VH-VL binders against o27280. Designs and how they scored, part 206

Target 1, 266 residues: o27280
Amino acid sequence: MDSMNVPEVLEIKRIVEESESVKTFIFSWDFRREVRPGQFVMVWDFRDEKPMSVSLIDPVRSEIGISIRRVGEFTDRVHGLSEGDLLGIRGPYGRGFELMGRDILLVGGGIGMAPLAALADEATARGMRVDALVAARTADELLFLDRLEAAGVNISTCTDDGSCGFKGFAHERLLTLEENHDMAAVCGPEPMMFQVMRILDERDVPAQLSLERYMKCAVGICGQCCLDDTGFRVCAEGPVFWSQELSRVREFGRYRRDPAGRRVPW

## First folded at step 10 (VH-VL)

Design G31 (framework fv_bamlanivimab)
Fold by ESMFold2-Fast, scan of step 10:
Structure G31 (fold): chain C 266 residues (1-266), chain A 119 residues (1-119), chain B 107 residues (1-107)
Amino acid sequence: as target 1 above (266 residues)
Amino acid sequence: QVQLVQSGAEVKKPGSSVKVSCKASGGTFRSYAISWVRQAPGQGLEWMGRIIPRFGKANYAQKFQGRVTITADKSTSTAYMELSSLRSEDTAVYYCARDDKYEGYFDPWGQGTAVTVSS
Amino acid sequence: DIQMTQSPSSLSASVGDRVTITCRASQSISSYLSWYQQKPGKAPKLLIYAASSLQSGVPSRFSGSGSGTDFTLTITSLQPEDFATYYCQQSYDTPYTFGQGTKVEIK
């Protein structure tokens, strides 16, 4: 336990540019500290610390990868780093995805494809059939298609503007897919995940969903977790939840909270 | 299934430039990287550079920096490699290949374009 | 730049032979090594990536091993279609670099 709570200073071994705004940072990792898809680490640039999902898990090479989207001051600084530079890593933390059955549907939006890319690798290594629905605003923002294709994943795409695949949103594309699956894993913007969850529930497909806002809660920062009138606390068990667990959280997919704790529509 | 098809053979004079095309079909062109590799007669393989078409970013081997330009046209799913100030030593077969971002292997390859530089 | 050296530069073998080709990197490249087969007039074909991962559709008689600086490609029970030139390639750092090639010729 103590070893997980102390940041280890690791050298950036390789940087992969996934898109204009997303990079994957690859580090050597000692797999005596097991890492599972869906878990996250705390990334420390010696000034600020942020939770980031693990997007690559390679015990054969003793490497992990962390994919980071450029959205603010911390991520801008990290994106400015080069191979050979150092970052502090704590973890892994949180509940990872659970695999069951013979086939799995992955539904990812934007950077939400990062933890799902790691899950796709594990599912294919297990011999599962993997179908992925990859969603983004435009074709240029679709992530990890190369990795998924190389792994033998059956890929469907959708973009808001129709520049690649189905024109529309992930849940609209999902309604046109006729295949049933033993399970699903979903990661992306909460409104997308809520719509996808409802469709999967109607199809009686058990789904696991990964929620960014519960990553800090999984390491005991409970003040960041806001609940509505149900009073249910999900912070200790995140970031991955079964759809049945999320059905009890009324604010999921409908509201977020501002710094004052007030409900704000998505 | 990704397939890469290159433009036809060219004969050029010293001091001129050549522009080789590589058209991709299958998959999403914008999502993968394209590397260029050349092979002089009877010699080995030499990496020249790559482009990630999605954001137009190109990287070059130092030996070719300043003479090579790699570009992509997303509307036609075509990558280009232009080599200027041609010399007889640039006589080679030029290949484009799909570049795996994590592993850095090349698959598939284009069929190759023979470029002969002679006076 | 990372230098890749293959050994031998050429070898002669008979159908049914076990063939071993070695590749050495001038510095550690972990397992970021691929092997290619090239026949005259053809583009190279990927055989092995990540030092030991067999590419889909490649016969199981091909295998790769090694890590760090020393790598090996092995062909068990050589077939007539295996007479070709073989190249190793590192992808640990840019520029990507290839070995000089090993020509496998009929005895």
Scores: ipSAE 0.000, ipTM 0.409, lowest interface PAE 18.8, mean pLDDT 84

Design G32 (framework fv_bamlanivimab)
Fold by ESMFold2-Fast, scan of step 10:
Structure G32 (fold): chain C 266 residues (1-266), chain A 119 residues (1-119), chain B 107 residues (1-107)
Amino acid sequence: as target 1 above (266 residues)
Amino acid sequence: QVQLVQSGAEVKKPGSSVKVSCKASGGTFRSYAISWVRQAPGQGLEWMGRIIPRFGKANYAQKFQGRVTITADKSTSTAYMELSSLRSEDTAVYYCARDDLYEGYFDPWGQGTAVTVSS
Amino acid sequence: DIQMTQSPSSLSASVGDRVTITCRASQSISSYLSWYQQKPGKAPKLLIYAASSLQSGVPSRFSGSGSGTDFTLTITSLQPEDFATYYCQQSYDTPRTFGQGTKVEIK
């Protein structure tokens, strides 16, 4: 009965501190308006709004969770809020992940584990075997390990600095994992996703990759939502794309765009 | 399986302070919150405060504000609860417990530390 | 602070009895409620979390129900090892709060 384009003012029911830089904000949600893993919402603090991944979807408790990393003025203000404070939520938006097969691999880097944590809940509820490779720069930045363990997910970790699990990058760890999967879902920094995609392509594992950094505009087309020579609109056609579609985008994993629209190396 | 082991019993004088330790073994210490709960003789359970060791931030029940300090040392997987300005009514068994980040249930519990405040 | 009130404060029961303990929150806590068992001289042990989820290793004769403000712990076919004090606890908000406890005693 509410439009997806009108923000609802919701009370923060609970805040979970996932790491020094990441918090999950939990809200009551009316599931007559469905939310699927891989979708995002616009979070409005009554001054600015930003796209955020839905990281918890709980129809039994009538709750959603939104995980937010502290990276600038908006997110610093939101991190300063307390339980009982109000935020505007608009959405959900975007295409969610598609589950197929029996055995699924999740590869998440940093905050990219947020949409994958919600996907893991759905996959395990469907009786799928779920393997998760959780990657971060340091041990303190590994996210959602408790949730994944509680869901029965088989977890592998890696950190760039070797402070937990395999010392190295996600794609290097993936090369040491010998299990086959019917599909994969990948979310994290684009250079990581590009390297992971290459390995999955060589293994003939179909992969879905989420391009969360391009979700600045939730409505219409904008410069950041239009991808290179393909013309894909992340907010309308994504943020989830199949690996074969991203292989056609020259800038994926190699370049980003600055505010002037120039290609800048990662 | 995570296990919590606490320091031994203490007998303290009124006005002094006590510092109880809680060492976690098994599992990743950084992935858990640690709550402190006390129980006076013949009484119920009273929550004192909580720390998430990964972040170093603690929060406390209002009743103990200004008298309790909860800290954690990630390198030794040990949490601490220090209670100052002890009174006879602080005589209790003090427990640490793993606090689930999403559900907030307490499991496992430490074995408890008896603190007796007497003159 | 959210106040948790248990009823009864104590009860007498015989082996084989069905025992029910209720817990009321001063405001809605959704399903963020846990039940614990405590025996004299021992730390509490988790029985139920999320109002109705049985902790691994806990006998199936224990069950929890309820949502919002009213919750119930049920023990079917009471066994000798079940004579203990039971506590409810809310984890919806900080501070975390417990009920005053219900002592289940031998008749």
Scores: ipSAE 0.006, ipTM 0.544, lowest interface PAE 10.6, mean pLDDT 85

Design G33 (framework fv_bamlanivimab)
Fold by ESMFold2-Fast, scan of step 10:
Parts: sequence; structure tokens; C-alpha cells
Structure G33 (fold): chain C 266 residues (1-266), chain A 119 residues (1-119), chain B 107 residues (1-107)
Amino acid sequence: as target 1 above (266 residues)
Amino acid sequence: QVQLVQSGAEVKKPGSSVKVSCKASGGTFRSYAISWVRQAPGQGLEWMGRIIPRFGKANYAQKFQGRVTITADKSTSTAYMELSSLRSEDTAVYYCARDDWYEGYFDPWGQGTAVTVSS
Amino acid sequence: DIQMTQSPSSLSASVGDRVTITCRASQSISSYLSWYQQKPGKAPKLLIYAASSLQSGVPSRFSGSGSGTDFTLTITSLQPEDFATYYCQQSYDTPRTFGQGTKVEIK
């Protein structure tokens, strides 16, 4: 539909500084346009448009939140904005997470914790038991710990450098956690997600993984969002995939594509 | 080792429905998927759909959507396949099989249930 | 749907022969291919998965090879119990699809 593909110009209602490099931008939202955890929107600063996962879904306040890490020119410009400034928002797009069972494990790395924070809110609202493994390179890069705690989530942390929680990688920490989950949801760097997926497969825990690969369009018409040997388009058929679906993608966790479509190691 | 045991042979009239059961023993029933595959006399193998019992989540081949319902009872470790609006061309042996989560191969298989549709 | 085509549809062989059966997918399926053996009146039995991985308990004379669109099942020294129908199956996409079968019969 035309209306879904036209950016709506929205005022930044509130900005939350999550860390030195991450901010959450909060907008009033009309929930007649449904939004689900795991979906993304296109954010337009009137120069460039980039996909961003929805990190807060609050129908009670009629608000959505979008968490953005400062990594380049676009995100630097957006980080320079203030409450009251305008951004274009188009969407939502993509397949969101499905919640099943009673117990869910969330495994988030860095900014990948953003869509999982929205999922944690929905899972707790449904009465599920939620365990979260929050991973980052350093303590300063662990995100949403206070928000997850407020939601009633059982939190475990790990950092590569040991500055908070377990010293090591997410998959190493996962090996020390309980094996009793009905499902899992995973979002973070692709190599981390691959290792986590393999452990969850061995435990026979169905997992959904969110692939936020480089994307240039929201309607699945560009090659930049295609996965290697399956032809899955992240913006059209993802970004959320079941682990069974991703096990078929030989590219997953091994290499990515550059803008010219060539294989580049992680 | 997981074993799958299916219900006995059925003879049905055109337009009726049939419900075939598949009981799993050994291993945790909730920890795998069950696929249904049929084989008409002298013909090859045809996949109908599958269920992941942990979630009650079923997927169907497009050809059978609207006519097939696959369910599971976790308390009895039993999966079911119900096929409605039966035609003579639905005469076949119906198999359930454990569906490997990672690679998608089928092992073990049930012994098969012969369904004959005749007036 | 991904179509699987086997060749030949039937073959005659003697005990001790090397038998080769091929399977072609209508599009690339990477290594998501399994081979099954079926004897009359019995359920299929898994022989090979992931194109080349031998299932536990299956004799080493069975081997699989290939990737992408072209796959081969080889029986290096045919035994009396190997006279059966063989099927390939792709698990790359849904619906799952099987080849039409290859009947290996005694010469």
C-alpha cells in the first residue's frame, strides 16, 4: 500500500541516552498501525534513510522507541538532534518474533538487545518467564539492564574483557546457564548468533534469530538484503528467522556481503 | 531410540474424513518435529506437512492446505493427521516420521497406515 | 516448489557391481539432500543426509556426494539386500520434495 510506503514526519517526544554511543528516540504512535517486537522502521533525516529496529512498544502511552548506535554519518546526524526535532518514519516492516511456550531465553549482543527489550516487555506481559543473557565487549556497552530488571527479567551478563559479569563470549556463558527453555530469541553480531544457535540446537531449544544485515530498501527489491544460498530477503522475509531456516544458510556466521555482493569474512 | 507406532488401516467413503495417529516412545516427544508423508500404490513419496509439538505449530504443503490438519497431544506423545473431503486419489499409505530439526531428514519412520477410499 | 529428478528410473545390476544413482534439483539446494532406501511393503530407511553424511548403522559401501543441483548415491559393491527402490529428498525449502525413485533390480 502507498500509505505504508510514505514516511510520516514525527516529532521527537523524548530522547533517552542509553550509553555514550546509544540513544533511544521516542515518538507518539497511532497503534491502528500495528507494530510487533522484531519489526523495523525506515528512519529518514531528510537526507538519508536507514532501517532501525523498534526497541519500545508502549500502547498505554501511545509511544514507540527506536534505539540508534552512533556508527557513521547518518547516525551521527541523528544523535545531534534534540527533543522537538522532526524525523520521517516509514513502516513497520518485516516479520516480528513469535512467542510460544512458558519460558523464553533472550540472548542479545550490543545493540541487538534493542529489539529483544521490546520482546521482553511483551513476553512478561503474557506471563512468560524471561531469562536474558546480555553480552557486550565491555561493561559500558551492556544495554537496557535497568529496563529489563524493571520488567521482571532474570538477567545474566557477560563481557569479553570481564568488566561485568562472566568474562568471555555469549556462547561460553550460555553453556553455564539452565537448559530448560521452551524457546529462545537471539540478536547481535552474526558470529555470536551462529555459535549460540548451535548450542540451542544441541539442547533442542527452538530459536528465532534477528538478522539486521545491510539494507537499502524496505520492500525486498534490493540485493543487499538477500541471504546467500537460500535467497531470503531480510527486509521482506526477515529479519526474524527460525534457527531451522538459518541452518540452511551456509553464509550465516561465516562471511557477509560487501556493497558489490562479494564475500567478506566477519 | 525413538520409535513411532501408527494406528491401523482404514477404509473410507468419498467425501468423509480420516484421522491417523502416530505415537512416539523413547526420547522426549516435545523435542522434535513430526512430518507426514504419503505414498499412493506404485507411486513415490509425497510430503503433506509437519508439526512441532512443543508449540502446536503446524506447516502444510500448499496442495493440502484447507484439507489437512496436523495436531499433537503432548500428554500422550501422539501426533495426528486428519485429511478431509476424501477422494479416490487419496488412497495411499500414510507415514509419520521424526523430522530432524537441523538437517530436515526423516528418521525414524512409523510403520505406515493404509487408507483406502472407495464407495 | 523445488523439483527433484532421479536418473535412471530403474536399473538392473548383479551382486558385486558398482551402482550409481543421480539426483538433480531444479534449483540450488546447497547440501540439504538425503537418500532413502525402500523395500516393498516397508517404510523408507534413511541412508545418507547432508548430501554425504552416512547414517549410523548403514554399511560403508553406501556413499553420497554432490552439492548445489547435482547429487550422486553410490553403492560400491552391491549386496543381495541392496535390491530396493532409492529416493532422494531435499530439505532446503518447504514443501519438502522427493525424487520419483530409482528401482535397483537383479540382472
Scores: ipSAE 0.006, ipTM 0.428, lowest interface PAE 13.5, mean pLDDT 83

Design G34 (framework fv_bamlanivimab)
Fold by ESMFold2-Fast, scan of step 10:
Structure G34 (fold): chain C 266 residues (1-266), chain A 119 residues (1-119), chain B 107 residues (1-107)
Amino acid sequence: as target 1 above (266 residues)
Amino acid sequence: QVQLVQSGAEVKKPGSSVKVSCKASGGTFRSYAISWVRQAPGQGLEWMGRIIPRFGKANYAQKFQGRVTITADKSTSTAYMELSSLRSEDTAVYYCARDEQYEGYFDPWGQGTAVTVSS
Amino acid sequence: DIQMTQSPSSLSASVGDRVTITCRASQSISSYLSWYQQKPGKAPKLLIYAASSLQSGVPSRFSGSGSGTDFTLTITSLQPEDFATYYCQQSYDTPRTFGQGTKVEIK
């Protein structure tokens, strides 16, 4: 059996409470199984298994962190766990982000900041200048701000309701920021990512975008991971894609798929 | 920049309870935890417990479980530490401090609240 | 509980001296260790976190080293304002625990 596809039962070492609805669970990790920012793992509570992005990667301490938003029965049960309790972890899976250049921009919405927080750590460790635009509906839903500040990241915030930073959407805030970046990484709701991608494309900034809603198909066996115009399987070829690949996909940012595969507007 | 301001000194009788407040002000990032640490005269530092004020979740050192209650009022950004069944050995300065969740260091600290338990 | 033991419990030094204080954990805490300075009547002040990371605004004469169970705080060229009590603290596990303190006194 593939060591990546066998769940390892791990003890929850620490729990960080990021918001009312988001927690980061920290585990000891054997880095003989390499993990990169942008990859995900399958989290098993001995009843159900769900994909979750890796939000902390610390090979010096031999730890990983997995950030989980409370949205349903599985995540409610996991949020009820305490330090010392056990979870099964399988993976990692998916293609991670690629770092290039010296100056990078991160644009995250809600839980989409989770994989970007891990990327920020790697970029700053490499000596890169990192600017992060952190977006959420309200101030209470802005994630990882203290961690990003501690890492030396230059932070801009925006909230839909104006409760912290710029009042408005991520793409509106981006229009007021400097255009000087070698690359960008974007993760959040698809309508946000689509608008951000268009601005970055006009600025000739190459961008990588993470399509986390398709992570249900960890082994690439199901058709729900396919994109409308290109046939890409997000779990096998993603979840991270370059903006040039997504600029031709009619579905991206306009429609989502329900469990039956039907197109539903955002 | 986050600042922590604590309530004033208290003198209490054995068997009573004391409730100390810690008000946070300033700062852009509000996902911090607040820890309570006490120091008896001439002694070292002893951790009592912590709370994340925005979420109301608290946990305690085993030694104080059953006697300490840590709460928070999100609307006023104020954390509270209540210690019941006071004994003379509870005489100490009680500090609140911002508890950085990933590294676990304490910064900033409140100025401290002196609690004296005597007859 | 993780026990933290400092040595020495006290020391006497002169301005300009190099001072070293050690801290030992009862089990491995990786690099989850902080150092604090406390002056009489004042709250503790963070000096070092993550075993070796200097807190912003703290003079460069302070440095930390170590990992696992053994840690050292070093003060090069001791200044008059450095006479204080120093504490180590582990944040690897709950409960958070402190060393008993090391008092640095003027000779």
Scores: ipSAE 0.499, ipTM 0.764, lowest interface PAE 2.9, mean pLDDT 87

Design G35 (framework fv_bamlanivimab)
Fold by ESMFold2-Fast, scan of step 10:
Structure G35 (fold): chain C 266 residues (1-266), chain A 119 residues (1-119), chain B 107 residues (1-107)
Amino acid sequence: as target 1 above (266 residues)
Amino acid sequence: QVQLVQSGAEVKKPGSSVKVSCKASGGTFRSYAISWVRQAPGQGLEWMGRIIPRFGKANYAQKFQGRVTITADKSTSTAYMELSSLRSEDTAVYYCARDGQYEGYFDPWGQGTAVTVSS
Amino acid sequence: DIQMTQSPSSLSASVGDRVTITCRASQSISSYLSWYQQKPGKAPKLLIYAASSLQSGVPSRFSGSGSGTDFTLTITSLQPEDFATYYCQQSYDTPLTFGQGTKVEIK
């Protein structure tokens, strides 16, 4: 079973400081293992293994990038590494984003911009018009703005505190944007994604949303984790889901689960 | 591994309708689109339309608008193409194909269904 | 509709030859182009997608290049099983459209 999932030990080729709390780790990659935006890899520091979304896919340089936010013991250790150090990488896993039409809206919150940055690169390379709504609590937490601008993406920002762009939440900013798109891709905090999905559904814009919170259950813990009502496993059928499928999930945007599996409101 | 299996050959009279089926196996039916492409004897490939089952949305080539209907039954993982008001120039092999993402590349293809329109 | 034109309509070649087939779009389609191989009585088989990406299981002697309006399929060292008809196809906009085909015949 695990022979297809054996980690490869890779050298950190370059580290990019995206913000005070986010770094992108870049590795040489053999593209005989296909990688698509929205997929994730398991990152192993020789003590623990955690799922991380792929944020850079560069076949020209034969490189992938993985963006990691510092939030706990594992990520603190990984942030302490330097160029030339080694990490184990296993994957990719999960269903990536699918592109459709000529115009795409990206809506990202915080570290949720990481998989969307990879998607923006692919969409712009294919000649699509890309609009990105980048949301964060403060200006210092907005991610990938320089990269998106370099790619020719039309950027709108919003911050909770009004320190950059629109003052308010992503869904409030989206209500002031009056353009229809052929599709949307959304990644960020689940309550944000729920509100954004509702607006896109009312506008008849098909959306794909990335649910990253279950990845460790599916790959790291025997693969038994499923979404309520649908039986979806994030690593098997996600992490990317169409909005029509998520509208049937009672859990999405309404409650989370504690370590014992009990429902806890957002 | 996704496979597409089509219904058998049909012989029809002018003015009638034909409905060809395409059953998918091996993959999640909702996770891809199905396109229909036809090929007249000795001729090239002609796209007729596609359905994206996850949206219930079908798109058609203009020349077939009003004559073609593409549907999908998610419970049986089967797509259908119905062509009405048949003419002799509709004689062709009709293929279904998995439409990969919006890129519109086709893989895999069904084996083809020969439809002959003659009196 | 986006019109796809292939050249040549047919060519004769020998095993071991380098074969080049060209496809032109009536407007820019970026890299939304695929190449297919079709043998008599069989369904088409995908060779190349996104102009230059080799489909899994397809021999490395096949390659695609180009962007915008001009695209090329190359077979570096023609094998007996490569005698077939080849089609390009754009996926930039609906209706999806194919080139008229290029028949690769034995010399």
Scores: ipSAE 0.000, ipTM 0.385, lowest interface PAE 17.1, mean pLDDT 83

Design G36 (framework fv_bamlanivimab)
Fold by ESMFold2-Fast, scan of step 10:
Structure G36 (fold): chain C 266 residues (1-266), chain A 119 residues (1-119), chain B 107 residues (1-107)
Amino acid sequence: as target 1 above (266 residues)
Amino acid sequence: QVQLVQSGAEVKKPGSSVKVSCKASGGTFRSYAISWVRQAPGQGLEWMGRIIPRFGKANYAQKFQGRVTITADKSTSTAYMELSSLRSEDTAVYYCARDTQYEGYFDPWGQGTAVTVSS
Amino acid sequence: DIQMTQSPSSLSASVGDRVTITCRASQSISSYLSWYQQKPGKAPKLLIYDASSLQSGVPSRFSGSGSGTDFTLTITSLQPEDFATYYCQQSYDTPRTFGQGTKVEIK
């Protein structure tokens, strides 16, 4: 039995409030079970189990962090927990990001900045130059600016309402940024990622995009995570995909799937 | 790098209030917390409270709960600490300091504001 | 609240001596401990964070060790400019708390 498939009951060591709706839960972690930026874990509150991206990977402190946005019944319950409370964690699962080149771009929208924050830490530790475009609806919803700044990342911000940085959407801001990156990593709302992908494709920048779709399984054994055109299972084949792979998926940026597998417009 | 500059020294009468400012420059003011720490003459460091300007959340040490109010004005990148019902034992140097959520240390510190409470 | 206790409260040593200051937390704080140096009339200066990480620009004669509840600050070869009061501080939980301080007097 793979130890990654057995939930381990871990104590919440620390909680960091990232915004009014986002918290990062920090746990002690044995790094003999490797975890990489872009991978996810299954978080079990002893009632329901949901996939969450790993947002902090700290082998010096032997800790991982999981950032959770309050968006429904499960996340409401988890947000009500305190330091010292217990959660079940199993994983990690999925394909993580690959770092290539010397100069990379990160584009994150809302909670999508969570897996990119972990990636920024790894890229900086490797001596890479990291530019990050951090997007949110308002200034108070921009995430991980403190961590990115501490890591030496070159930060650009944009908000829909203009309360911080560029007034507008991520793809509009991206058009004003330099075109000199060896790769990009993108995570956020799917329509945003589609627009960003198109710009990066025009610039011949290879991009990796992380899909945060509804998941029914963690080990890729059910088809409800499957993308329509390619047969990719997000929990098995993803959540990180190359832009070249996603450019052939008719539903990317246009449709999502409900729990029954039906196509639903964004 | 972030720099913190505090308002000048104050002399106050018992029963009055004092409001000390801490202006941040460099870095993103919204990206960190600001803690307030005081030091009475010849005494150690005492944490009073902190604010996360981005969310408007303030936390206070129990000893100061009800007498201290910490606020922030994001448009001017300035944090404030107001202490009411002043007593002679509130005579101290008051510091603001950047407080990181992940690293958890205080750096940089403001230069300090001397508050003297005397008749 | 997490109580931080330092030992000793004061010490006097000769230039070149090895000095150790200890700090004890009332509960486990992992590595969430910082050490500060304060000279008369000045704001505290960060020396060490995360129990053992030396702040940029701080001389290598300063080092920190420990985890959990017991921590030590060591100065391997005391210099005249090390005359100061030293404080430990935990960042594991709110409220943030400091030790009472250790005054180092150079002979």
Scores: ipSAE 0.034, ipTM 0.595, lowest interface PAE 7.5, mean pLDDT 85

Design G37 (framework fv_bamlanivimab)
Fold by ESMFold2-Fast, scan of step 10:
Structure G37 (fold): chain C 266 residues (1-266), chain A 119 residues (1-119), chain B 107 residues (1-107)
Amino acid sequence: as target 1 above (266 residues)
Amino acid sequence: QVQLVQSGAEVKKPGSSVKVSCKASGGTFRSYAISWVRQAPGQGLEWMGRIIPRFGKANYAQKFQGRVTITADKSTSTAYMELSSLRSEDTAVYYCARDYQYEGYFDPWGQGTAVTVSS
Amino acid sequence: DIQMTQSPSSLSASVGDRVTITCRASQSISSYLSWYQQKPGKAPKLLIYAASSLQSGVPSRFSGSGSGTDFTLTITSLQPEDFATYYCQQSYDTPLTFGQGTKVEIK
């Protein structure tokens, strides 16, 4: 039927207010279109279309959730919507997370906890032991702690300002945790992800990292998706990559590209 | 291991207001919503409203709209429910409860605050 | 508002009996249904959430089933401490609403 490339107009069933700047929008979903943690959808407000990670996957209730941080004109308009209002959704798109082993470490920064919350639900449903390191600038920006606790996840927190948990960055907190895991999944600001990846690599823990800037690449709509440097000349399909794939990419954690394709430091 | 501890029993006159407190301990207060539920003597449970403390947003059942105000003080990890223009029909035990928004259940509950309205 | 109706309003049963309590929603609520136990003079305690998920620390003799509009709480081998009133609650839409309660008397 190929309905993935045509937006369906869906009613907002529920809105969960996660923080001052983050809301989760919940829709009925037909699970004949499989959705996996780490995948994204295109959200259309009838003016603009933007990629958003899926943060809730609930086949029992036939629902998906999409968590959106208010950062610009599109997201401000979407945040003004109410239950019963309509949005266009198409997808899912992209490469999702793969689960392996008996235990998993989740490391999330800010809104990066959104796709990891969906992954936590799947991992716990499969009987895995789940440890989560949740990082943010301040306590107000820590997301999904309530949901992770309900799922039985073992939670550690850190904030840059020390307002909740460890005072410092995610990678600094991770260095104080000696736990070994069968795998890890990481999502957040790219500099944080780079430092976390390096530590996990030293510990021989295979990690998957979600890079939201590559969501456009998965649907083929931007030039930013190419990881073109001296040793790596393929367009990455994203948004989820294994750490071994990213360890050979000079761009990862060092610079990004602006709309004109120019290199910009983090 | 979150615990909710409520303020003590109150006896109020008709037309006055009452403000019940609910102090959270053992967990991160900002990470969850708090619902208020009342129970009149020998009757069932009635939802009044909820607040998400970190956002400061409250939502009320229509029956109580205009009379109830739910607030939170994040610095003391305390939620409040204030009910004005009290009538004898407001005599009830008032409970606060942690509200798991995604799953839609309440756990834990406060011990309850008895409010008696009589002249 | 979504109306929740429980049946029966009360029942008497002997220790060791299987007890079934039914809850009906006035419209489909998917699996947004929780069950609570309340003993005299105490706050309610969560038993079941998401229609069928057993809360940690709750004895395995309690189970929940159903979806849409019809839900059931089952106690497979009634114990003396199960004397209580049981409430269902929907969380599909606000205002959140409870059933009227089912009083279980052991005897």
Scores: ipSAE 0.006, ipTM 0.580, lowest interface PAE 9.3, mean pLDDT 85

